VH-VL binders against p73163. Designs and how they scored, part 8

Target 1, 246 residues: p73163
Amino acid sequence: MTVDIKTTLVTIPNQNLQIAGYLAEPVAVGQYPVVIVIQEIFGVNSHIRDVTERVAKEGYVAIAPAIYQRQAPGFEEGYTPEGIEAGRKLKDQTSSAEILSDLEATIAYAQTLPNVKPEEVGLIGFCFGGWIVYLGASLPTVKATASFYGAGIPHWAPGTAEPPITYTDKIQGTLYAFFGLEDTSIPMADTEQIEQALTKYQVNHKIFRYPGADHGFFCDQRASYNAEAAADAWQKVKQLFQTELK

## First folded at step 4 (VH-VL)

Design b1 (framework fv_reozalimab_arm2)
Fold by ESMFold2-Fast, scan of step 4:
Structure b1 (fold): chain C 246 residues (1-246), chain A 123 residues (1-123), chain B 110 residues (1-110)
Amino acid sequence: as target 1 above (246 residues)
Amino acid sequence: QVQLVQSGAEVKKPGSSVKVSCKASGGTFSSYAISWVRQAPGQGLEWMGGIIPIFGTANYAQKFQGRVTITADKSTSTAYMELSSLRSEDTAVYYCARDKYDYWSGYRGMDVWGQGTTVTVSS
Amino acid sequence: QSVLTQPPSASGTPGQRVTISCSGSSSNIGSDTVNWYQQLPGTAPKLLIYSNNQRPSGVPDRFSGSKSGTSASLAISGLQSEDEADYYCAAWDDSLSGPVFGGGIKLTVL
């Protein structure tokens, strides 16, 4: 069963940057693992805030940082072709080094909170966030990562950086990856290449491929929502975090 | 494997309207944008507008705003283009095409095309 | 007027390399990828190149695309008689919020 939570807008410092963050946390006194929730290309929109709250209701401190803070403070878009175009252009303006820096800053901020167990860190991310959390899984403090429909993991990075798959050998924690088989952004060959890399470097992992599910199948605000795939994936996420984050 | 099959040729009078259908088979219709492109005799390709059926969202070229309506019926996997206030210069072949909005790469063009529907506007 | 500019015609002989140009602006080719379509007489257009230089399955590797600044080119090596067709470039235009086409070029194989 879910617990009572409270939500707060916070500011996450990273050098001269003040990153907006959406914090959701249990109201009961105690210490909890922390889960960083990473946005799609659409910013920290209502769906990402909802996911952050759902994570917190399971007994975690959950934080969603604004990945586009440098390019477009306060950016939010819905799930339309226009929203996709706007969000994708912001994604293309990011930097892998800056994203990793912002993830590290968000983790460090979370570790200062009195109700956080500082060594119990998980990541969950969707779409662009799925790409980001795969990269972030390489950070030594990360114990558990749930990557949802992360496109471009084997072959894309902003600018001239190396794609996240090249960092697979640095993953120390457990990684679950979730893909829809109807997702044209992520060919089957890409999911196989990811599985092969995780196996080669002996990363503790599971790959879930959902027949009939498209990009964004987890989001109940999207027309691509697939209730059966979303429900199964959520059970797997809860199992992952319950096993790996103590 | 995805195919788009359009309705048959139409002959219309000036001032009337025409509604062309485009039925998808073989793939996941609701995840794709369907665009409408016309070609007048001996002329080039002209985009009219497009819609992602499951979102119910349509976007139109400025030239056709107010005259064109693009709709979709998810239950029949069919997109429609209705053009009103027809003029002789609307005589053209009208194509539907699957227009890819790739969630990662952005606009990736129209990879599957219908066979075309000839619309002739004459008195 | 077409938004993207292409020459109206080009010709070549079998085995020759032919290059077809396409010129745009910062709001289209300068900001997004270029697609190329081939239209054989009496048929619907066929996507020949997408994302500047990618080929759909079934398109021979003698067709290639490139982009530089606000211009793009389609190259056809080892020209064959069946390549005689109209060729259109296309790109998303940010200011118009939709795809725009070139005027098309008629390629004749002599």
Scores: ipSAE 0.268, ipTM 0.631, lowest interface PAE 2.8, mean pLDDT 90

Design b10 (framework fv_reozalimab_arm2)
Fold by ESMFold2-Fast, scan of step 4:
Structure b10 (fold): chain C 246 residues (1-246), chain A 123 residues (1-123), chain B 110 residues (1-110)
Amino acid sequence: as target 1 above (246 residues)
Amino acid sequence: QVQLVQSGAEVKKPGSSVKVSCKASGGTFSSYAISWVRQAPGQGLEWMGGIIPIFGTANYAQKFQGRVTITADKSTSTAYMELSSLRSEDTAVYYCARDRYDFWSGYKGMDVWGQGTTVTVSS
Amino acid sequence: QSVLTQPPSASGTPGQRVTISCSGSSSNIGSDTVNWYQQLPGTAPKLLIYSNNQRPSGVPDRFSGSKSGTSASLAISGLQSEDEADYYCAAWDDSLSGPVFGGGIKLTVL
């Protein structure tokens, strides 16, 4: 059952950077686990705000930080050729160290909120955010991670950094990864390499592969939306967070 | 393995239109991005437009906007390029090609090409 | 008029290393990867290099690509007579929302 929520724009401090954040939280008094919602290449757009609200309606404090705050404050694009190109360029200008720093700052900010259980932290991310939350799962504070169609996890990182798969042995929590089998940006071999790494390091995990689903299958604003895959994946996300975040 | 087979040569009068076909085999046709590229005699390659699924619609080069229409019929696995108001300078070989645009890594080029269709515009 | 600039011609002898240049701007090569196409006389173009330096299956490692800033180059080592062809660079152009080609270079193997 969903709960009533309220939404607020917040500012997340990270040293000299002020990161814009979209906060959604239950209205009822109480303490809740926190889930950090990480954007696609398109910034904290309407889809990511909707996901943040959907997470909150399930009984979590949910926060979506602007990952591109350093490069392009206020960046937000839809699913057009121009938006894809702009978002991809910004992704390529990021730094793994800065992303981890900003994620840690977001978690620290959330832990100051009076309605947050500070030890109950989850991540969910899409596309670029799926890549980011796989990396973020290596943080010791993270108990549960849902990574959606994270491209390049085995082989890509900005600059000269190591790809997220090299950090698999540091994952202490549970990780669910969701892939579409029609996704040309993530070959089957990449998903198998991820599964092998998680198995090798005995990370509690599940890998979900959806026939007929393409990149972005969860987003109802994209031509690639797949309602059946999205509905099943959402049930798996709810199970993950209900089990791991108390 | 994808193969593209184009329709045969055409001779057209100025002011008419031409419609070139490109039939695909292998793989799932609805997943293909198809671009059209022309080459005038002794000249370089010129992109006209294409259907790239990640964009949802056909995209056209500014030079051809209003004269070119690119369509696809997935029931027959065939893409089409129709060029109207033909001029003598439209005389060229017209190629279809499987195009690749990846939102993550960017544009990856055209990896499979049709054999080409010669269109001659002559009075 | 091509958007990307290439020299119109180059020549070499068998066994030589030749380099073919391609110059663009921030809206194309500066922001996107470069592809290279080989066109033998009377044939359709063939993809030779994609993503700056990757080879499709079946392309010999004599062919290599590189990119720096708004420029790219194709290197052919151990030049062979069958390498005589036209070579085109290409990149996505953000301002035009489509791929753009260089003018092409005619490589003659002497």
Scores: ipSAE 0.397, ipTM 0.686, lowest interface PAE 2.0, mean pLDDT 91

Design b11 (framework fv_reozalimab_arm2)
Fold by ESMFold2-Fast, scan of step 4:
Structure b11 (fold): chain C 246 residues (1-246), chain A 123 residues (1-123), chain B 110 residues (1-110)
Amino acid sequence: as target 1 above (246 residues)
Amino acid sequence: QVQLVQSGAEVKKPGSSVKVSCKASGGTFSSYAISWVRQAPGQGLEWMGGIIPIFGTANYAQKFQGRVTITADKSTSTAYMELSSLRSEDTAVYYCARDSYDFWSGYRGMDVWGQGTTVTVSS
Amino acid sequence: QSVLTQPPSASGTPGQRVTISCSGSSSNIGSDTVNWYQQLPGTAPKLLIYSNNQRPSGVPDRFSGSKSGTSASLAISGLQSEDEADYYCAAWDDSLSGPVFGGGIKLTVL
């Protein structure tokens, strides 16, 4: 069920940083859970804005913060070799502490909005955003997390930080992870390590592995788009948020 | 374990075109990038272009753009390199190679190579 | 000319340590990892080192790679006669969106 929405560019304060945000929200009067939408390596591009709007149409306040605000204000790229290379290098220049700080600032900003239920917070993220929302799922306010094709969760972090898998025991909410079986950046062994960690710490979770789907299968602007996997994954995301965010 | 087997030697006239094939056997073809690298007699390696799946389509070196076309047929696990408007300077051994550009980690190089196809352009 | 710069030749004696240099720019070696290829006479190139310093299965540990700034080096310890070959460095170039090669170095084992 979709609802009418409106979209606005907003500014999210975090200390002396002003983070650009893309806000999509239902027009109808009421209070809604909030979902934070986290970018791929490509910035808050047209695809991430589209996802933010799709989330809002399901009855949520949705906001996408510019994760690269510190490194490259206004950074936005498509799926060209140049865009991939530029986005990857910006990812490598990030800091886990700064990302968590910016995610917390985004949640705090959303909680000030009069149409937001401040205790009903969800995350959804793609690629680098899938890595980020796994880490963010450890925040005590987060009730539901959808992590799409998050590479490096078991073994990678920028600088000398611990990878997101080391924070699995802090996850209090429900986490759904979505992987394509043809994604060479995320070996099957990595998805199994993630499943084992979630099971070990008794996190409420589901892992979805899609045959024939590659990295970026959810994005209809990418050559790797897989309509069947994307449609199924979206139904799972709707189930997750309907169940966990009230 | 992937092996790449290339088509046989060609002798061509200036102004013609040549199409070299590269057949993958053993292992999964569609998950690999395939690059084409040439080597003129007594000279170094020169990248011509390749298909890198995460980019969607073929990339070409500036020098060959407009003259080279790289394609793949997943049903036969075969990659092709077609070079048009041949000149005597195009006389070289042409290699296909399994390339690797991991979305997360970046470029990792060419770990499996075909045996090479000699193309001689003579008037 | 080649995008990456290598000396055209080098020589060593059995048991010696030989270092092969490779110079690039900020758009290639300065921003991406370096690979090294060995080409024996009459054969296709073989990947010897990837990701600056990693060896594929089957490559002896006497081959090692390193990178500093816009330059890279291949070191061959305990040089053997079968190491006589051409060696190429390579890296992804961001401005060209493809791999670039050094001109190659002919290593002679005396």
Scores: ipSAE 0.328, ipTM 0.670, lowest interface PAE 2.5, mean pLDDT 91

Design b12 (framework fv_reozalimab_arm2)
Fold by ESMFold2-Fast, scan of step 4:
Structure b12 (fold): chain C 246 residues (1-246), chain A 123 residues (1-123), chain B 110 residues (1-110)
Amino acid sequence: as target 1 above (246 residues)
Amino acid sequence: QVQLVQSGAEVKKPGSSVKVSCKASGGTFSSYAISWVRQAPGQGLEWMGGIIPIFGTANYAQKFQGRVTITADKSTSTAYMELSSLRSEDTAVYYCARGKYDFWSGYRGMDVWGQGTTVTVSS
Amino acid sequence: QSVLTQPPSASGTPGQRVTISCSGSSSNIGSDTVNWYQQLPGTAPKLLIYSNNQRPSGVPDRFSGSKSGTSASLAISGLQSEDEADYYCAAWDDSLSGPVFGGGIKLTVL
């Protein structure tokens, strides 16, 4: 059963940077696990705010930090060719070290909230965010990670950094990865390489591959939306967080 | 292997419209950008616009805005380019071309081209 | 006029290395990758190079690309008679929100 929530715009400090965040939380008095929601290339847009609210309705404190705060404060775009090119260029201007720093700052901020259980941290991310949360799963406090259509996990990082797959041996929590089989940005071989790395390092994991689903299948604002795959994936996300976050 | 097959040659009068089709067979349609590029006799390549079916939106070169409409029918894997208010300067070979659209690498060129459709605008 | 600048013609002899230049600005080559097309007379263009220096399957390794700042070049090593064609550079232009082409260069193999 879903719960009543409230939403607030917050500021997450990270040294001299003030990261904008979208916070959604249950209104009932209590302590809840926290889930960090990580954007696609499009910023903290309408879809990511909706996902943040959906997570909160399941009984979590949910927060979505603006990953592009350094490059483009307030950036958000819809699903247009112009939005894609703008978001892609901002993605390419990021740094793995800065992204990890911002994730750590967001987790630390969430842990200061009086209604958060500070040891119960989960991540969920989409597209670029799926790449980011795989990397973030290596952080010591992260217990559960849902990575949606994360391209380039085995072979890509901004600049000369190591790709997220090289951090697999540091993952202490459980990771669920979700892929569409029609997604040409993520070859089957990439998903198999990810599964092999998770198995090799004995990370608790599940890989979900959806026939007929393309990149972005979870987003109901995109032409690639696949209602059946999205519904099944959401049930798996709820199972993951219910099992791993106490 | 993906093939793009275009409709046949057209002869049109000034002021009329032309609609050219581009059917994709074999391989993935929705995650590739479909562009329309024209070439006037003895001239270079000129991009008119394109559509990325997975986003459902088309974009156009400024020169052609208001005259060109690009659409796609995913059920038949067919893209269309309609050019209105034809002038003699619109006489050209019109190509459709497929380019892989990659969120990480961006626009990666047009790897499969149709055979071209000759459009002649004459009085 | 084309947005990217290429010389109108070039020539070489079999076995020679030929380099074809392409110059742009910060809104196109300076901010995005360059691709190259070969067009044989009477045919549609064919993609030779994408992402500055990558070859599609079936393109010989004699063709290579490079990019520096707002300029790019296509190199053809061991030039062969079948390389006689028009060559076009192209890049995405941020200010125009679409791909732009060079004017094309006619390569003659003497």
Scores: ipSAE 0.033, ipTM 0.564, lowest interface PAE 5.4, mean pLDDT 89

Design b13 (framework fv_reozalimab_arm2)
Fold by ESMFold2-Fast, scan of step 4:
Structure b13 (fold): chain C 246 residues (1-246), chain A 123 residues (1-123), chain B 110 residues (1-110)
Amino acid sequence: as target 1 above (246 residues)
Amino acid sequence: QVQLVQSGAEVKKPGSSVKVSCKASGGTFSSYAISWVRQAPGQGLEWMGGIIPIFGTANYAQKFQGRVTITADKSTSTAYMELSSLRSEDTAVYYCAREKYDFWSGYRGMDVWGQGTTVTVSS
Amino acid sequence: QSVLTQPPSASGTPGQRVTISCSGSSSNIGSDTVNWYQQLPGTAPKLLIYSNNQRPSGVPDRFSGSKSGTSASLAISGLQSEDEADYYCAAWDDSLSGPVFGGGIKLTVL
């Protein structure tokens, strides 16, 4: 059952930084869990705003913070070669510590909203956002995380920081990871390392691997869109948040 | 492992068109983009265009836009490059190459190359 | 015409170290990684280095790459006679939305 929503541009304070956020929320009076929606390398673009709205229509307060606020305020790009190079350059300029700080600030901001249940926090992220939400799943307040095609989780971090997989033992909530089997940026061996780490540290998890699906299979604005995989993944996301966020 | 095998040498008249094929064997054809690079006698390498997998469409160098068409037939694992309105300056060896474009880490170069097809434009 | 600038020639003797330079701009080498190709006479080019300093399987470790600002270098240590070839640098160019090549350098092993 989808609900009526409203959308607002908000400002999320983090010390001296004012992070732009896209907020989507049910219009009906009540308290809802909150889901933080984390961008691909392309900024908070039309796809991420659409996902944020889709999450809100399922009965959540949904917020998408601008992860590139420090480097490039207002950055958003479409799915072009130029957009990829620009977004990848900005991704490489981020900091794991700053990203975690910005996630914590976004959660804290959400917890001040009168229609938010402050203990019911979920994350969903795509591409770079899938990498980010795996890292963010280590935060103690996070109960549910949906990580979509997160490249580099076992071996990459900006600068000389530790990759997200080294934080697996800090994950207290449930994590669902979604991968396309045709995604050459995420080898099967990487998905197996992730599954092994989650199993080793007894994290409640599920790994979904979709035959015929490539990187970005969830985005209907991309040539790699896979309607069958996207539909199944969305049902799994709804099950995850329905089970874990109450 | 992927191998690329190109069609044989062509001799063409000015003003005509040439269509060069590039057949992939081994591996999965759809996993990588195919790029086309030419080399005129005694000259360097010049990129003409290719198909970047994440976009599903061909991208062309500005110099060749309007004259070059790059296509692929997944059922036969074959890529094609058609160059129209040929002139003597188009005399070159034409290479297909598997273009390694990693969405996450960026452009990674061309890791498997065809043997080349010599196209001679004369008259 | 080439977008990236390389010297036209270089030479060395067996066992020596040779460095091949490549100069670009902020829209190519300054913003993306550099690839290097080796072309033996009468053959197709071969990818030698990618992502500034990574070697494909089968490329000897005497080949190494580096990048600083808008310039890149290919180093060949322990030079061997079979290294005599043309070498090309390449990088993605943001302004042109495609890969660009250097003019190539002929390396002679004396």
Scores: ipSAE 0.139, ipTM 0.579, lowest interface PAE 3.2, mean pLDDT 90

Design b14 (framework fv_reozalimab_arm2)
Fold by ESMFold2-Fast, scan of step 4:
Structure b14 (fold): chain C 246 residues (1-246), chain A 123 residues (1-123), chain B 110 residues (1-110)
Amino acid sequence: as target 1 above (246 residues)
Amino acid sequence: QVQLVQSGAEVKKPGSSVKVSCKASGGTFSSYAISWVRQAPGQGLEWMGGIIPIFGTANYAQKFQGRVTITADKSTSTAYMELSSLRSEDTAVYYCARDKYDFWEGYRGMDVWGQGTTVTVSS
Amino acid sequence: QSVLTQPPSASGTPGQRVTISCSGSSSNIGSDTVNWYQQLPGTAPKLLIYSNNQRPSGVPDRFSGSKSGTSASLAISGLQSEDEADYYCAAWDDSLSGPVFGGGIKLTVL
């Protein structure tokens, strides 16, 4: 069950870039798997910090890196029209190469921590983060990935990069994807393409589709919050990490 | 196909209020963003505000803040625009339109329009 | 007064290519996609182009859009008499937190 935690702001080095990170970790002496928590378009805001803490309370070292460090150091926004527009602009300017580089740097940083089991790495991400962790699931060290309402996985990438679905054959771990059926940014056809790709390449996976749930259903700070879908999804996330991360 | 049908023409006195309705059919009403746009005689289009479901509440143009109220009744699939403290310069055709503000792709415009409601403010 | 700037009028002859300009700033066209609307006399506006260059179903391919920096343009190839209408550009404005329109242009087919 839940454990006592402490939180710290850390700096994750990536060559000449210093990425801000929000670290939450169990207080008790021991070694724990690490879970990297990836933001929505809104930066490492209060919701993402809350999720990072909730993951840590389940017995993991949890780290949320600032994906927008290059373009907007310290960026965080709430769920307002202004926040949506600002976050979407930053999303469109963040390259796939930068994202993969920052994920690798975050994993490497976590592996230096004395309380981390260096081979036990999981990812969880929401919205833009759901897109990011699907891409990140292709990294060799990643054993478990929870992707929440990742839009554009089959067809979108910044610039001239390939969309995350083209990396499906490189996924070695287990991937759970969570979608709301009322989410107009992710058509049913997109969720079916994702399921087909995961099946084709024999990736261990589960796809969860929630009737009545919209984009952002997991976030209790959003008008789209769906308590029933969020509670079920959280139980599935706990099962995934308990099974795959030792 | 989605259709928007607006209430009939109104003639109002300065200082009064007007409430225009916009009934939607042919789709899930709660997933629609509905905007209100007006056009004074011989003039251009002016956005007044809208209900965009992902934002949770109505959003208003600064010019109309405090005078306009936009609401929706999901049970009747009807959006409303109420404009108070009417002035002669509020004489215009008022349109409702289905707005597309996609969370992921951003703003994509208004693809279905009501027929318009003429509001005349006469002293 | 409109936020986006369009010329007030333009004209062409049947078969000609006509280009309609739209000028904005970094807070609107510079940061978001552009939409175009056609308004025939006595009718509601019709969405003609969205996301800079995409056509809704039923819009002929002789209508095309483009965007560069803080400006956008609508091109009408093979101009026809039924194209005589008012045309409006529009974009989301970050500073105003809502869509803004150009002043509109009256296109006359001679």
Scores: ipSAE 0.217, ipTM 0.628, lowest interface PAE 3.3, mean pLDDT 90

Design b15 (framework fv_reozalimab_arm2)
Fold by ESMFold2-Fast, scan of step 4:
Structure b15 (fold): chain C 246 residues (1-246), chain A 123 residues (1-123), chain B 110 residues (1-110)
Amino acid sequence: as target 1 above (246 residues)
Amino acid sequence: QVQLVQSGAEVKKPGSSVKVSCKASGGTFSSYAISWVRQAPGQGLEWMGGIIPIFGTANYAQKFQGRVTITADKSTSTAYMELSSLRSEDTAVYYCARDKYDFWTGYRGMDVWGQGTTVTVSS
Amino acid sequence: QSVLTQPPSASGTPGQRVTISCSGSSSNIGSDTVNWYQQLPGTAPKLLIYSNNQRPSGVPDRFSGSKSGTSASLAISGLQSEDEADYYCAAWDDSLSGPVFGGGIKLTVL
């Protein structure tokens, strides 16, 4: 069921900022829904580029914008202690308003592409990206969101901003959230608060909890990789996008 | 609540090696988030290394690289610290401690400590 | 030698407020949170403060922490005789990829 794809580095304009983007798209002539792929704390690294390509192979135009373009153009790191510290510091230098602005700019850019169906927008994000896409799910155009191990959704935001859970009542699309039960960065109380908020505001949602899976279980470059959880989660992502995007 | 229990005191000759164990009990998922800290008589605390799961591998203080090996056996919830090529200045109390590093909020310190293992190196 | 700097000793009398300082650099205290440990004679260290100013359960509220720039301090109000101990600050050092400790301070309650 996978299709041939091509990849390109693109530039996404947002006012005076030129955001680097990694674009993967089917080579066959046609129009496709678009999926925005949002990085972990490590930048648009090899894992995020691989995920972007995997999404495109399922029949979507996929774009991964560099969320750290303002702070550190070209930043990417692997899964080392040094990479974790550097990525965490950059995460703490972001702002919710800038992230939403850059996400809206990425969607607007995608809507200019001739092979994109402009009303069919999905998001997928991991770690920090899981936090970001929960926030981004509040955007009116977003129809489907897959949030992977998003830490701090109920209680954290950079600076003095409100955390993403505060925006739950603005979510119009469907949101799937994926958590590992061994992930100490996301305690059960946080997952329960998220479920309560989604239920309270009648958001169409599913929450998947994986026994034995830790933070980063989807990434085959991490020691925490859990092949069974990753495979199941990917099937759920494909179902979500197939159902909600066309 | 996690409790850490260490193996008993050791007396070793210079040039030998010592392997200290640290067994975790209680309901937690952080048995591999273990650091080793030593304290020579009348001296301060010195971090030797640890296994913090978020980093995927054991990490060692530069001073001990090549001489210390930290491992864990998940099936027995036991961490080990092996120090080789022992010298008299390695005489110290060796502690294991449950360490916490959260990729999101940063380092949170060592909240549960073993009772300590005295290692004496003498000729 | 210790990476973080603390005075070697301090003293106080019961009921007084004592402040213990800790000085570091941009790679440790300047970039991550500070922890404080109390060590009573002949015992293992005990975590007293984490994340700059948070207390673990069971630690009295007369212990408090603060951080400013590359320095941190531990304050002990209403000093009691059982507070006589060694106190260590600690922080993650991003250049060393591990925790570093202060040299420790011996607090005497007179």
Scores: ipSAE 0.300, ipTM 0.663, lowest interface PAE 2.6, mean pLDDT 90

